# VH-VL binders against q9nrl2r1430to1533: the designs that were tried, part 17

Target 1, 104 residues: q9nrl2r1430to1533
Amino acid sequence: GGVHELSAFEQLVVELVRHDDSWPFLKLVSKIQVPDYYDIIKKPIALNIIREKVNKCEYKLASEFIDDIELMFSNCFEYNPRNTSEAKAGTRLQAFFHIQAQKL
Below, E stands for the ipSAE of ESMFold2; O stands for the ipSAE of OpenDDE; V2 stands for 0.75 times the mean of E and O plus 0.25 times the DockQ between their complexes.

## First folded at step 7 (VH-VL; framework fv_iluzanebart)

Design n2 (at its last look DockQ between E and O 0.65; V2 from the best seeds 0.00; counts 0 for: pae E 2.4 > 2)
Fold by OpenDDE, look of step 7:
Structure n2 (fold): chain C 104 residues (1-104), chain A 122 residues (1-122), chain B 107 residues (1-107)
Amino acid sequence: as target 1 above (104 residues)
Amino acid sequence: EVQLVQSGAEVKKPGESLKISCKGSGYSFTDYWIGWVRQMPGKGLEWMGIIYPGDSETRYSPSFQGQVTISADKSISTAYLQWSSLKASDTAMYFCARGWYYDSEGLYFDYWGQGTLVTVSS
Amino acid sequence: EIVMTQSPATLSVSPGERATLSCRASQSVSDYLAWFQQKPGQAPRLLIYGASTRATGIPARFSGSGSGTEFTLTISSLQPEDFAVYYCQQYDYWPYTFGQGTKVDIK
């Protein structure tokens, strides 16, 4: 694709991906690395999937976009104990997201 | 338009090193997997490995583990397949392909490069 | 690794006729099954994924069915451009694996 003006959703996803704590969320969890992940998490989602949905204009409302982002964090906290690096990263990234989402 | 463009045909001798490339365009390169497939002359298709350019996670097929190196430079939307020391048996067509998730982590590959012919002979 | 077995090795079909290709997995791969078409000198082209979903731009004459270990690709009315080698591929387990291919040639 060519250069285009990013929507608010696109911009926010870019900021989330660039964040230092985005590493647990860049793509879907590997079932090779975590064999039981998909036995627990029934609605897997990640930033790359969310960005794809943004690019395909699948979000008609800001609330839909926010719901997917929150689902992403919810999945992380559901699977990962609070003291894990993933959960800690998620906590920080979610806080960042909440601040940025006020602009939506 | 999604497109994968591979580097040109290579003619090499055994023992030489080689690095071939696959450049993606028309999509967010860092968000999709890139895979490499070997097809020896007159034979079928073999998965070599896959890489996620966003974080460089790489998975090799057991048959190719330690035999090749898969890498990516996301700054130029390019994936690489390289050999440190080619063998005659490496003579084959090599394809790159873009991978996306099905219902979970399983990847289907919807766009393919045109292929790079590598010929290794004395 | 999961072994994918295709049959027949070669299928001779007349233009306009139905072609039925089979693919068997050594163990269940659920619906994580794709079909590819490859013509000489060309890259494989994705036809079907998820066992039964046509990829973008694929004609309706191509259809996939099956789940678990048995899969079928059907070409309802073979067109001249459909003569090629067809591969099935599972992507439920790494390493992903292809069948050995079925060559569809003109009768």
Scores: ipSAE 0.854, ipTM 0.944, lowest interface PAE 0.5, mean pLDDT 96
Fold by ESMFold2, look of step 7:
Structure n2 (fold): chain C 104 residues (1-104), chain A 122 residues (1-122), chain B 107 residues (1-107)
Amino acid sequence: as target 1 above (104 residues)
Amino acid sequence: EVQLVQSGAEVKKPGESLKISCKGSGYSFTDYWIGWVRQMPGKGLEWMGIIYPGDSETRYSPSFQGQVTISADKSISTAYLQWSSLKASDTAMYFCARGWYYDSEGLYFDYWGQGTLVTVSS
Amino acid sequence: EIVMTQSPATLSVSPGERATLSCRASQSVSDYLAWFQQKPGQAPRLLIYGASTRATGIPARFSGSGSGTEFTLTISSLQPEDFAVYYCQQYDYWPYTFGQGTKVDIK
């Protein structure tokens, strides 16, 4: 896209990062702290990587941006049991994302 | 342009406190790790610790745990290295550096500050 | 934790010649290996990461190879600005550790 789309992607990422439930998603999971994470999750991603891709204009379509955000949530739900703080935060942040993405 | 600008040289006496700074610009400061490296006079490089300014998660090398405090103020895009009581053995050059992911694991440090010389003597 | 050992301590080379620097890790660090150049009074400069990937803006005469415990930095045609100290550094295990450095001098 154009300049208008890039601004919208940046605005949405900023809102996601500011959300109280963003804490599991700010940066990549540490293999030191979670040794088996990368045995399970094959396409890791986080908000800081997504913002860097926006800054580098790497998203050609809104669907590519949305796919990375949804991948981030999918990874969270695949790795974390439903009763964990991480999965609960993911559920709430994903709901917020879906509302904000409709405005996109 | 990505820049890391460190505070100026310091001359201190043993027992004094000190806080030196590293200001990042030209990139999303909270999205990258910042690390601190010590270089004693005539010696090699050693990692002291790293911080993720986005959430203040911090890791220290064991030999520096409890010896220094690493912190960040994301509102002014600045990381800090702090001593509560300097020793003569703290005399060294201190560098900050920006870290990014290699294949989603491990960090490599691509941009470095110019260094801050700290001299601690009686 | 992981000891990085560099060889030789000093390498004396004429401009235009090839320099070969070695780095050995005390245990496997896979390809999580970086090379840095440092000139007197300056910050380290990242040359290579991932054992063999040149960082942005690094001339093609710099190349890295190796995996596991043995790594090599090669400078194919030494330029006057390449006389410096070179450090390897592993980033597989925290804390990250540097080798002691190899000084590349004019012969």
Scores: ipSAE 0.497, ipTM 0.877, lowest interface PAE 2.4, mean pLDDT 93
ESMFold2 (binder alone), look of step 7: mean pLDDT 94; pTM 0.956

Design n3 (at its last look DockQ between E and O 0.70; V2 from the best seeds 0.00; counts 0 for: pae E 2.1 > 2)
Fold by ESMFold2, look of step 7:
Structure n3 (fold): chain C 104 residues (1-104), chain A 122 residues (1-122), chain B 107 residues (1-107)
Amino acid sequence: as target 1 above (104 residues)
Amino acid sequence: EVQLVQSGAEVKKPGESLKISCKGSGYSFTDYWIGWVRQMPGKGLEWMGIIYPYDSETRYSPSFQGQVTISADKSISTAYLQWSSLKASDTAMYFCARGWYYDSEGLYFDYWGQGTLVTVSS
Amino acid sequence: EIVMTQSPATLSVSPGERATLSCRASQSVSDYLAWFQQKPGQAPRLLIYGASTRATGIPARFSGSGSGTEFTLTISSLQPEDFAVYYCQQYDNWPYTFGQGTKVDIK
């Protein structure tokens, strides 16, 4: 890692946030609006949390950064049936992420 | 350095409209929730509601639903609290505060604005 | 709505003494509890979150404990600058309600 690696993480997160399919992932799911979410998902995460971890230099390895992003998608697919708008958005954003991550 | 800077004190008459502001700096404004808290003279703190500035998702305390509007303009890193028709009972200090997660969606306030005194009298 | 009840309403304490402030929730809030200090004419200041975690820059004399429905803020050796009003707040469920405050006065 280092300064260039941290800048790459920041750029990738910005691109994920700006993507049209980011809407299910911007912030944590509301437990009031979705009461059973945290009964099923025990390691919640969202793009704003990942971006803050990048800003605070909390990722020591690129694998840690990638693991958090993949956890975000895994949570989406675990909670949401395949036919939902959330799962479809997750599939498209994950594909975009995989393409962008190759540039790291 | 994280800062929330609020607009200046207001003196108004009942029935007038008002919009007060809270400008965030020193952090990624759209990544954090902004809340509003009322403190009537000599009284405690009352949670009014929160907004997520990126998408404008907003939640109100039932006591304030329909009484105020919380909004944000992410292009200028600013959140707003507004009344369409002020009442004398709206006289209070109003604080904005930045909200962050503990270990799930629950939000605690880590940084506060300096407050805006609103006085509504004839 | 979760009601937060603080006691006592006012606590008179001499400098250098221990102050113990209580906060009770009407239902369990787990450890989603914060404590704030507010001095006259100032904004509230975060002291404790997660029931027991000190915020950055908060002196070690401030400690929080408890979970569920009963919480305590302890100031182990009260300093002149600690005379203020203290609020607890739950953030487990919307609305994120505050207690009514405990005023810590010089004895």
Scores: ipSAE 0.587, ipTM 0.894, lowest interface PAE 2.1, mean pLDDT 93
Fold by OpenDDE, look of step 7:
Structure n3 (fold): chain C 104 residues (1-104), chain A 122 residues (1-122), chain B 107 residues (1-107)
Amino acid sequence: as target 1 above (104 residues)
Amino acid sequence: EVQLVQSGAEVKKPGESLKISCKGSGYSFTDYWIGWVRQMPGKGLEWMGIIYPYDSETRYSPSFQGQVTISADKSISTAYLQWSSLKASDTAMYFCARGWYYDSEGLYFDYWGQGTLVTVSS
Amino acid sequence: EIVMTQSPATLSVSPGERATLSCRASQSVSDYLAWFQQKPGQAPRLLIYGASTRATGIPARFSGSGSGTEFTLTISSLQPEDFAVYYCQQYDNWPYTFGQGTKVDIK
C-alpha cells in the first residue's frame, strides 16, 4: 500500500503480525486443510482482514477494533482444543494484545 | 488506485524456460492473493493457481500441477509464473488477478493485469 | 472439479433490449459465484460477486441472481459497450472454474 502515518491501530496490527505466535492468525483458515472449519466458525477473521479494515478506516472506535481482535482469538479457542499449538499460540498472543491494547 | 501490471509479450521456442511477472500497487500486496489464469487463443479462461504473497502458500489447479511454478517476491510486490521447458501448447494469454475473501476463504478476483501474451513456436 | 455450464453459447440482442444469461453449476456453490465481462484484447472485468453484488464501478443495469446451482446475469438495457463475452466462475471449491462463456453480440 501507500505510505501512511501509522495510527495506533496500524501499529498494533504490525506488532501482532510480527509476533512469533501470530502464525495461526495471519490469514483465514484454509477449508482445504480444515474442511469443517467453516461449519463451526461463522464469523471468520484474521489479521490480514483486520489490517485491511484499519487501512480503509473502517474502525471508528477502539472498541470496534478490539472486538474484531477478540473475535479472532475467540474463533481460535472455539475450534482448537487447549492443548493444540494454535490455542497455545493464541493464548500467548492474546496476552500480548491485552498489554498493548492498554495504550489505545 | 489498485493496479496489476504484467511483463511484456514473450516469443519463445519449445524447450526454453520463461518467467513472467505481475506487479501489484495501490494496496497491501502481502495481504491479498494473486492468481494466474490462462486463455489459449480463441478459448475460455482457466485457473492455473493462486499464491498468498506473505507466506507464499500456493495452490495449483490439478491440470497445472507440476507444469508451472508460481512464486512471489513480496519485497517488490511481484508475483511470478514460470516454465522450465515451454511447449507449443503453452501459447496463450496469461492474466494475473488480485483475490480477496468472500465470507470465508473463498476468493473473488476484483482487479486484473493487462495480460501477457506468450507465443511458443519453432 | 465443479463444472460450470453457460447458456446460450451466443446471445444476439438489440441495443436497449434486456439480455439474460444463464450459468449452471454441477454441484451447489452456494453464492460463491462471480460474473466477468471480457472484450476482445482486454482482461476480464469483474461484474458481480457473491452471485448478486455488483463490483465497484459496475453500472446498475447489470444484476446477478441465483444460488446453489442456478444463476442468472441480467443486463436490463443493453448498451453498445456491453457487447462482449461473459463468464461465470465459482469460487466455492478449489480449483475455481469458469463457464465456457456466453457471447453477447448485436442482433
Scores: ipSAE 0.819, ipTM 0.936, lowest interface PAE 0.6, mean pLDDT 96
ESMFold2 (binder alone), look of step 7: mean pLDDT 94; pTM 0.956

Design n4 (at its last look DockQ between E and O 0.67; V2 from the best seeds 0.71)
Fold by OpenDDE, look of step 7:
Structure n4 (fold): chain C 104 residues (1-104), chain A 122 residues (1-122), chain B 107 residues (1-107)
Amino acid sequence: as target 1 above (104 residues)
Amino acid sequence: EVQLVQSGAEVKKPGESLKISCKGSGYSFDDYWIGWVRQMPGKGLEWMGIIYPGDSETRYSPSFQGQVTISADKSISTAYLQWSSLKASDTAMYFCARGWYYDSEGLYFDYWGQGTLVTVSS
Amino acid sequence: EIVMTQSPATLSVSPGERATLSCRASQSVSDYLAWFQQKPGQAPRLLIYGASTRATGIPARFSGSGSGTEFTLTISSLQPEDFAVYYCQQYDNWPYTFGQGTKVDIK
């Protein structure tokens, strides 16, 4: 590995990870901390997984990348009530994502 | 190429502190777990704990909880294992390893450091 | 914690022969089972994960099978470089735990 030009997807993931509201999404939810999470969420995903898919060039279309990001937010809102810090963070991060995604 | 490089062998006395390191390269360090495994002389492998450098979440095996400290500095892609006061029984080889998700949260460890030999004797 | 038990403790096999190693879990670990190879003075090397998936670069002679509580690592035709200690490891529940190892040596 070395320094290379980041694709638009790579850059966007970097920006999402650096965002203050990324903390619920950095990695998969722990079943130790949230024992029932995977009983509810059947397609778990997180920014680290999305970044790996980007790095492995698994996204051939921008829509595929966007779908995974939206799935990530969807999972958050499905599991977390609206008044939780996770859902609030997700709402803000998703808004940020939607703005940045216009550049794709 | 994914690689984990650990710090060199250590010779210490009981009561001394020690911090050994594991530097990752060839991958996104922040996104993968790092685990530490102990192997006492002539014995098997024991998980000590794991850390996620991206947010520093750390999990210890019960037998190592409070006995060591696992940390990471993602700015230099390095994980650490440290003791505040070594014992002779801490003499062992210590390995770091990179962990990734299988199916969901289960982690399999696909790349390992070369090991750090720690010898503690009076 | 989940206890992993390997058998036999030592397996003596001639080059070219089939080696079969067993690993048992004290409770079901589904397919969250890995096999490692370790040679003297070296770090463990991942052979199999998900009970049956070969890690990158692992020869086809290595295969894993099983689920739940019973697992098997098979080396179809033992090569000189395969003489080593083999560990199974569950990662279904933290803390992750290793078996005590099986030493494969020359008959």
Scores: ipSAE 0.868, ipTM 0.946, lowest interface PAE 0.5, mean pLDDT 96
Fold by ESMFold2, look of step 7:
Structure n4 (fold): chain C 104 residues (1-104), chain A 122 residues (1-122), chain B 107 residues (1-107)
Amino acid sequence: as target 1 above (104 residues)
Amino acid sequence: EVQLVQSGAEVKKPGESLKISCKGSGYSFDDYWIGWVRQMPGKGLEWMGIIYPGDSETRYSPSFQGQVTISADKSISTAYLQWSSLKASDTAMYFCARGWYYDSEGLYFDYWGQGTLVTVSS
Amino acid sequence: EIVMTQSPATLSVSPGERATLSCRASQSVSDYLAWFQQKPGQAPRLLIYGASTRATGIPARFSGSGSGTEFTLTISSLQPEDFAVYYCQQYDNWPYTFGQGTKVDIK
């Protein structure tokens, strides 16, 4: 809540976007390129949407922001087998997120 | 406020190259798609393609694939439309527009640049 | 590609009257449909997205309806500033094609 928390959320999202393993999460998965994605993933989300929600002050609680980030990773692991490049990137970025989230 | 400001009008000859620009401000440029739309004199609107500046992912209409290059430089919040060899039939108004999600992925244009008139005559 | 067909090509309407513009898609586009207004020498302006949702700042006299293949833009009481060309656009699948336009003229 409030301006100070939103600044912290923005800083964290910027760090996630800058991380080398952000590439699967920058924008929504294309249904044209991955036709079955939205048959499986019903609550899609990506870093650009999360950042826009931060910019528009749409998170009322820190838990709502954290829930969207964790949903992003959960979607990745639900759709992608563990040994895929996407899932490996998700595992590393999630670990980074957990470390940075301690700063909230 | 959201603004898309395009480069000025161009008068060119067939065979010349050209790169026109679209500079975004007042929003997170990297996070929104940018599309290009052609309007030939007295005609309707034609969707040319889109780019996501955050990672440069680009999609073209089949009619424009190989005819133009869409690119972006996110460090200066600018998207580009480029021809390697202009034709007289490229004479048109060219608009850039910002795209955002309606739902899972459907992208609609909410803000438009003012347009760049390109005239190609021999 | 999905072909968008608008009718009529030109609609002559008196100020204060209701205008009804039609747009048909060659296959279902669900509600992934937008309407734009374009005046001479200007860029298009977004009026409606999601077939029926007014964009921010668009007057209530503009309304959209329809789904699937058949869509309508209604202007309930035309104002002098509403005489323009109107385009529909589907954004269900690339390329995001436009209709050919309906010109709304003073009768």
Scores: ipSAE 0.583, ipTM 0.887, lowest interface PAE 1.9, mean pLDDT 93
ESMFold2 (binder alone), look of step 7: mean pLDDT 94; pTM 0.957

Design n5 (at its last look DockQ between E and O 0.08; V2 from the best seeds 0.00; counts 0 for: pae E 10.9 > 2, placed apart)
Fold by ESMFold2, look of step 7:
Structure n5 (fold): chain C 104 residues (1-104), chain A 122 residues (1-122), chain B 107 residues (1-107)
Amino acid sequence: as target 1 above (104 residues)
Amino acid sequence: EVQLVQSGAEVKKPGESLKISCKGSGYSFTDYWIGWVRQMPGKGLEWMGIIYPGDSETRYSPSFQGQVTISADKSISTAYLQWSSLKASDTAMYFCARGWYDYSEGLYFDYWGQGTLVTVSS
Amino acid sequence: EIVMTQSPATLSVSPGERATLSCRASQSVSDYLAWFQQKPGQAPRLLIYGASTRATGIPARFSGSGSGTEFTLTISSLQPEDFAVYYCQQYDNWPYTFGQGTKVDIK
């Protein structure tokens, strides 16, 4: 989209990265360290990749940006059981995201 | 196997700059985090910050933000900790550590360098 | 930031006896808790991660337990080489924080 939308996407990603519960989402899961992850998660994504896509203007629509963020949370919940710290962090960060995303 | 080899001890005066290094070997350097930990004389351990050498993303503990710079050169598998202007209170042992990142178990640090003693005195 | 408090500050234990070290977090850290051993003049080494999982090569006499805010490291039969300072560390939220350490003296 336009210049204002790109600034909003960047601001939202910055707020997500700053959040204390962002730690599971900063980088892609390593195939070497977690070999079974890619047997389960078909469309991996992380905040650093989303931020780079914003910087390169790869999102045409706000919905595309939101879809990548929601995919990130969906992957977390699919791979991690509900009682794990990752899933709990994901739940809290997703709630924060929904509040911030209302600004788009 | 996995090794983190740090640069040698340093004796400096207040106001001088310093850059110390941590070279990783025996593993894929760009796929692990590197963190820096300070241990002041007779004191415990304090995390200073972490870096992902694959893309140089860094995070600093609040008390160290703006006090040091953490960087890496992935082409030579080396991470750095640097000061632009040392203070006497920077006298400490500095460790680097390799972080294993696992979405189910979090980011924990398993291999440590031998430490670099930095002495800053008038 | 999450404050980690260890007790006791110093523990004197005879070889062959049990040592019990406590660590308390100021808020829940789930099981994102690690224990490190540091001998004089050496780097820390990882003993336990995930509150209870022994790192590779760590003897079975070391065991960790707890979750949430209360954690324990147990050395079931203390050996002379276990003289060291032990640190707990939370890695639930950045910045990661260490406890102040428990020194285990061999009596």
Scores: ipSAE 0.007, ipTM 0.607, lowest interface PAE 10.9, mean pLDDT 88
Fold by OpenDDE, look of step 7:
Structure n5 (fold): chain C 104 residues (1-104), chain A 122 residues (1-122), chain B 107 residues (1-107)
Amino acid sequence: as target 1 above (104 residues)
Amino acid sequence: EVQLVQSGAEVKKPGESLKISCKGSGYSFTDYWIGWVRQMPGKGLEWMGIIYPGDSETRYSPSFQGQVTISADKSISTAYLQWSSLKASDTAMYFCARGWYDYSEGLYFDYWGQGTLVTVSS
Amino acid sequence: EIVMTQSPATLSVSPGERATLSCRASQSVSDYLAWFQQKPGQAPRLLIYGASTRATGIPARFSGSGSGTEFTLTISSLQPEDFAVYYCQQYDNWPYTFGQGTKVDIK
């Protein structure tokens, strides 16, 4: 393919994915591994989904992009108790995101 | 290799303060809990408390709440257990341990320090 | 707090024989149950977590079973290095609590 300049959204998603604490967020939670997840979380989202939306140019405003990222974290904190590795990772990744989002 | 190395044995008098340490290596220190366990001479094991160095969230066992302080310095991958005023009854071996919590397995402690013997006597 | 009770207090077993250790919880701890081995002068070593999962490096002769309130640690064929004190520990509810231990000694 051709060489493309990554948008700010694309760049940020790349940075999030590469972060050490991204592992809970890389893809949607498995129903097999977590049977009750989707009974609780009604708007599931993950970085791979967000990346896809970016690639499809579905975000017209930075706020829309940010809203999806925040939803991703919100879902994590809603389902996972604070003492879980997922919640702890989410806390750190969200902090990172908030810093990087200043570039948007 | 995951390793927890604790500070050396302590000989103290009642009323003295003490801070012992547990240094983690071979893993991401901020991603695992650190727990402290007391073992009095010839006795069993007692959970004292746990701390998550990543955000310093700390939980104490009711029996140890207000009796000790658990802290961590993530910049040097070290957790601490400290007393402001030791008692003879604090004489014991103290172990630190690494803990990981996930959805399926819960919070289990898989690696332990070698222990720090604390002797408090007049 | 949840009280963990181990039995027997002391278990005398000959090398090569099977050792069966019991652990009972005062209330259900689901499968959040760990087994530890401790030798004199040493730190506890994790053997089993999640009631039945062997920790890394633990020999296959160690196995854990049970759920809820009744748990068992089995050493299929006792080796000389297995003589020690064994503790069960629940981590379903804080504060986490240990059993009082079972001493496995040589018959």
Scores: ipSAE 0.015, ipTM 0.685, lowest interface PAE 8.2, mean pLDDT 93
ESMFold2 (binder alone), look of step 7: mean pLDDT 94; pTM 0.955

Design n6 (at its last look DockQ between E and O 0.66; V2 from the best seeds 0.74)
Fold by ESMFold2, look of step 7:
Formats: sequence, C-alpha cells, structure tokens
Structure n6 (fold): chain C 104 residues (1-104), chain A 122 residues (1-122), chain B 107 residues (1-107)
Amino acid sequence: as target 1 above (104 residues)
Amino acid sequence: EVQLVQSGAEVKKPGESLKISCKGSGYSFTDYWIGWVRQMPGKGLEWMGIIYPGDSETYYSPSFQGQVTISADKSISTAYLQWSSLKASDTAMYFCARGWYYDSEGLYFDYWGQGTLVTVSS
Amino acid sequence: EIVMTQSPATLSVSPGERATLSCRASQSVYDYLAWFQQKPGQAPRLLIYGASTRATGIPARFSGSGSGTEFTLTISSLQPEDFAVYYCQQYDNWPYTFGQGTKVDIK
C-alpha cells in the first residue's frame, strides 16, 4: 500500500537485481534452454516480472510482494538440486533479501 | 511512451562491415526481450533472433546463426544487429521489436522500431 | 520449424464489408498466435496476440479466433485505413515464424 511502500519495493528490487547472485532470477527460465521446466514449475516468476508489477502498482499489500519474492526462491529450490550453482545463488540471495527486508 | 528508435538508412558495398542500432525508451529496457526481423524487398517478414539485454542471452533463427551478431549495451538502452562482411543478399529492411511474456512459455512483440533500410550493392 | 500458411494471398473487399483471413499452422501452436498489420513503408503493428486478445489501442472491428492449427482474423466493417498486408505469426516454438501474408485490397 501507498506511495511510501511502492518506493520501498522499488528500492528492494533494484538491490536484488544488482546483487551478484541475481543471475538465475533476472528473467523467466527459457523453454528453449530448459524444455522441462514448465512441466515442474507451475507458478513461474522472476525479478523482471516483479519489477513490472511494482511499476504498475499491482501489489496492494507488502505481503503480496514478499510472497512473490519467496515464490521465486521456492521455485529455484524445487527445480534445482542443492549442489547446483543456481541453488547456491538462490540461498545467498534469499539471505540478502531477508536482511534488506528488515531494513525497510 | 514506449519507443524503439532505429539508426538511419545505410548504403554499403559487399564485404563492408555494418552495425545498426535500436534504442529503447519509456520502459525498463533490461527487463524486456528485443528481437530483430528482416524484410527483403517485396517479401514477407522473417525472425532473425532475440536477445535479453539484462544478461545478453541470445537466440538465433537457424538460417541467421553465424551470419549476424545480435548484441546489446544496457548502459545506453541500445540493441544492435551487426554484419562482419555484407553481401548483396543482405539488402533489406530490418526491424527491432520489444517482447514480453504471453504465458510463461512464449513472447509476443508489441512495440516496433521504424525500420532501417540496408542497401548493399557495388 | 513450424510453417504458417495464409489464405487467400489477396482479398478484395469493399469498404464497410466483412473481411475474413485464414492462417494454418503445420502443427499445433495452441493459442500462441499473433496477427500483424503492415502498411507500405511502415513497421508491422500488433493487432492480436494469444489468438484472440486484442492489443492495446486496436479497434473492436478486429477480432481473432481459433486454436491449435486453424486461425482466423476478422475485420467486421472495413475502413479505408485497413487496406494493408496482414501476417500471422506463431510464438509457440523457436524459431518464431510468420505466414507469407494476405494483402487486403479495395474491391
């Protein structure tokens, strides 16, 4: 809700995108590169979609924004084995997200 | 307002190099795909390739793989189409277009640049 | 590669009349189908995506239907500005492919 929260969401998304471990999350997983992804992940989401939803004021509650970010990480851990670069990046970015969310 | 502004018309000779540009404005340039489409004189439209400027992930249509280079410079919100050695058969109109997700599995292209005419002749 | 075939190649229609353009895919593309309009010397303009969803700012006289392999663009009452070439395009599988176009002329 409101202009103050939308500015906070924008700032947090910018910080997530700029983080070194954002690379698995910038855009939706490509069907060209990963043909089976959408057989497994039914609620796909990525940082570019979340930023667009912030830009269009589609989040009415902070919890909705947080739920999309956590869904993004949950999808990563569901699809990717724990020893993969994607899962390790997800773990580090999620920890960063939890720290940044406390400061807002 | 979303805009894609392409570089101006080019007249070149066979064997010369060329890099044409497509500058996006009015949206988050790094969040959307950019595609390139060729239209040869009197012919239809052909997809050449797509790029995600945020990380430069690029896909080429098979007939254009190795024939052109698609790139982007996100710091200036610009995508490029480049030839290292032009052929007369490269004479065409070239369009860029912005892509977004229809469903999680496909891109539709809603905004188009004005086109760049490339003429290659001796 | 999915081949998109449009018919007819040319369509002569009087202003105010209904135009019906057909597009066939060589395999199912579900509803990942777009329609574009192109006037001489201009860029393509997105009319329809998702087989039947009108793009922003497109007049209601343009409608799309179909799924799978057979698709139709209908212009319910042709206006002078609608005489152009129309392309269908699938975006189900890479590479994305266009049909060869249907030219809509004044009868």
Scores: ipSAE 0.646, ipTM 0.905, lowest interface PAE 1.8, mean pLDDT 93
Fold by OpenDDE, look of step 7:
Structure n6 (fold): chain C 104 residues (1-104), chain A 122 residues (1-122), chain B 107 residues (1-107)
Amino acid sequence: as target 1 above (104 residues)
Amino acid sequence: EVQLVQSGAEVKKPGESLKISCKGSGYSFTDYWIGWVRQMPGKGLEWMGIIYPGDSETYYSPSFQGQVTISADKSISTAYLQWSSLKASDTAMYFCARGWYYDSEGLYFDYWGQGTLVTVSS
Amino acid sequence: EIVMTQSPATLSVSPGERATLSCRASQSVYDYLAWFQQKPGQAPRLLIYGASTRATGIPARFSGSGSGTEFTLTISSLQPEDFAVYYCQQYDNWPYTFGQGTKVDIK
């Protein structure tokens, strides 16, 4: 909480969250809504969790941060068929991420 | 410091509408869940529902489904609990609480508001 | 819904003594179990989550154990400020549910 200087990770998370295609990734998939999700996805992660890790300075290397973001997309593509709105959004958001990650 | 501050006590009559609030501070409001819990006088605790302020995804306990409305305004870090028509049986203390993930599949609630007493009587 | 049952309803303990509170779930909730303390006129305070993890700022005299359907909250040496009502709560399945509470009062 509070106002902090935005690190490169913080800024990138903000940009990802603000992206139109971030909606599948804002938070963990609810077990209430999708009961079988956690039978398939064994390393769940989402932007809110990643942001929390950033805020707690848990990322010591850019590669660690990037790995979590890529895991987030990987989970999406593992669970959602290619023709779903979630997968399509993920494809676009990941492309955006890859461009922005060049700045890290 | 994480803090949830609820609106003040309410004295209402049956049939009146009511909206009480819970304002979060000291954390990223949109990233955590908010839950509402009822405690009738001299009784235990009952989950009413939960909301994710970031996208307003909301779940109600079956006994409260259709009885209340839970909402949030993330622009002011505030969650709401409202009734369209109060009943005497709605007299109770109402708590909001912040929820975070445990082992990805569940939510535990680590910070609570001070409670809002709602009294409904003729 | 999952029913949580606490025992005893009231536990009378002298200061400095050990207090043991039980909580049973109608079905397995794994370790998705929390304990709360509530004093008169106050909001519940989280003591334990994940069945055995103390929340931030909770004294070491509080400990939680168990998994599945049987859980225990232990206060190793009861302090004057520990006299209160204690609730267990499962968060394995929605709707989340509380036990009916155990009142710990002074013997």
Scores: ipSAE 0.879, ipTM 0.949, lowest interface PAE 0.5, mean pLDDT 96
ESMFold2 (binder alone), look of step 7: mean pLDDT 93; pTM 0.950

